# VHH binders against Tyrosine-protein phosphatase non-receptor type 20 (PTPN20), part 36

Target 1, 254 residues: Tyrosine-protein phosphatase non-receptor type 20 (PTPN20), of Homo sapiens (Human) (q4jdl3r159to412)
Amino acid sequence: IMQEFMALELKNLPGEFNSGNQPSNREKNRYRDILPYDSTRVPLGKSKDYINASYIRIVNCGEEYFYIATQGPLLSTIDDFWQMVLENNSNVIAMITREIEGGIIKCYHYWPISLKKPLELKHFRVFLENYQILQYFIIRMFQVVEKSTGTSHSVKQLQFTKWPDHGTPASADSFIKYIRYARKSHLTGPMVVHCSAGIGRTGVFLCVDVVFCAIVKNCSFNIMDIVAQMREQRSGMVQTKEQYHFCYDIVLEV
Below, E stands for the ipSAE of ESMFold2; O stands for the ipSAE of OpenDDE; V2 stands for 0.75 times the mean of E and O plus 0.25 times the DockQ between their complexes.

## First folded at step 24 (VHH; framework vhh_lunsekimig_d3)

Design BB6 (from AA5 with S54T R106K; at its last look DockQ between E and O 0.94; V2 from the best seeds 0.86)
Fold by ESMFold2, look of step 24:
Structure BB6 (fold): chain B 254 residues (1-254), chain A 122 residues (1-122)
Amino acid sequence: as target 1 above (254 residues)
Amino acid sequence: EVQLVESGGGVVQPGGSLRLSCAASGFTVLEYHLYWYRQAAGIERELIASITDTGSTNYADSVKGRFTISRDNSENTMYLQMNSLRAEDTGLYYCVKGYRTYYDEKWHLDVWGQGTLVTVSS
């Protein structure tokens, strides 16, 4: 397992980060060293504006699984985030972080906090229609309205709240249930998945989701191949040896 | 373009007060660690106050209790309120913006302002 991870780390992947390194875009990145490749970045609108987000397409057993891997939104990028979700017709957001972990901001609160008052953004109004708080994750149902057109979209956000500040969960069971619920909830567009930087926990989520789909179809899978595909489309997917090992640990639980 | 522009420096008597402003453009002050540094003649720049992205503040012992760092997101500006000024507070005051990196889990100094001069003398 460790030998596989080291092989992935040694591979020199071609790719450029010009858009994310533009002075005008630099402050749109939560972390200066985590950038989308130019070739796979998610464009915003007709002008193809910048957001720190990558399209990820994973192929296994002739099936294609489509995601957007992205950083946790900044205060200054909340409007861009919702624009991305709407323009890609995504109905599921998987958030694999708490807003603050160990006193450190991981993601800004980008949704309305109550049923009474929508979140007012520059171009959008986001309504919280319903929520459920479960033991390990929170389900939020949003209606997102674009102000200029009146067009609205239903979006389900699933926030996993029990990833430890450091390392990986001691019990895989809660994360397994979370991933399965997210896949069941998916109807349209790429599934939008984020943690803080959009590479670590996000990479684990994508890998395990593909594996579960393969198991359901009685298809083979190769975790190293799945992670290799992800890394070609967003640099550093599945960040640590511990996270890589956790992908195997989760699969053995099922 | 990211810019930091300090203002509010000047000449004051010992025991007086000044309020420094740092107007930011090209980024949102709420999202970053921000710092005030001071440079007196013949001395290296020293950190005198900082405010984190969570709003936590820290001060050098030499200014603790006399200086207050704050920020105002609506004006996109950081402030340094300086009270009970002393001759040793004389110097060029810089505001600094940090940036965050993921792999080393650190904040680093990024962009510096041009500085505003504070002179404490009779």
Scores: ipSAE 0.753, ipTM 0.882, lowest interface PAE 0.7, mean pLDDT 92
Fold by OpenDDE, look of step 24:
Structure BB6 (fold): chain B 254 residues (1-254), chain A 122 residues (1-122)
Amino acid sequence: as target 1 above (254 residues)
Amino acid sequence: EVQLVESGGGVVQPGGSLRLSCAASGFTVLEYHLYWYRQAAGIERELIASITDTGSTNYADSVKGRFTISRDNSENTMYLQMNSLRAEDTGLYYCVKGYRTYYDEKWHLDVWGQGTLVTVSS
């Protein structure tokens, strides 16, 4: 397993980071050194505006799985985030981080704080319709309204809350349930998956989700191949050796 | 374009007070670690105050209890309230923006303002 991880790091990955490195886009990145490839970045609107997000397409056993991997929104990019979600007709958001971890902001609240008051953005209004706090994750149902058209979209957010700042979840079973629930909830568009940087925990989610789908379909899978595909489309996916090992461990529990 | 513009400097008597402002443009102050540096004549520049993206503040021993760093997101401005000023507080004061890197898990200094001069003299 460790040898595989090392081998993945040695592979030369194609891609440029020109868009993310433009002066006008620099402040739209949560981390200066985490950027999307130009070839896989998610364009916004007709002008193809910038957001730190990548299309991820994984092929396994003849089936293609389609995701958007992205960083946790900044305060200044919340509107862009929702634009991305709606333009891609995504009905599920998987959030694998808390807003604050270890005294550091990992993600800004891009949803309403209460059921009574919507989040007012420049181009969108986000309503919290209902929420459920479970032991390991939170389910939020949103109604998102485009102000320009009045069109409303239903979006489900699933936030996993028990991934520690360092390491992997203590309960593999809880994360399995989380991933399965996300997949079951998916209806349209690419699943939007984010953590803080959109590469570590996000990568683990994508990998395990594909594996679970393969198992259900009685298809073979190769974790190294899946991660390799992801890294070709977003640099650093499944960031650490511990996370990579966790991908194997969690499969053994299924 | 990211820009920081300091203001509020001037001449003040010992024991007096000043409030410095750092007007930010091109980024949201709430999202970043921000810093105040100062440089006295013939002395290396010194970090005197910082505020994190979570609002946590830190001060150099030389200014602790006298200076207060704060920010106003609505104005996109950072402030430094300076009380009980001393002659040794004389210098050019700089506002600095940080940036975050993922792999080293650190904040780095990014953009500097032009500075504002504070002179404490009787």
Scores: ipSAE 0.902, ipTM 0.945, lowest interface PAE 0.5, mean pLDDT 95
ESMFold2 (binder alone), look of step 24: mean pLDDT 83; pTM 0.824

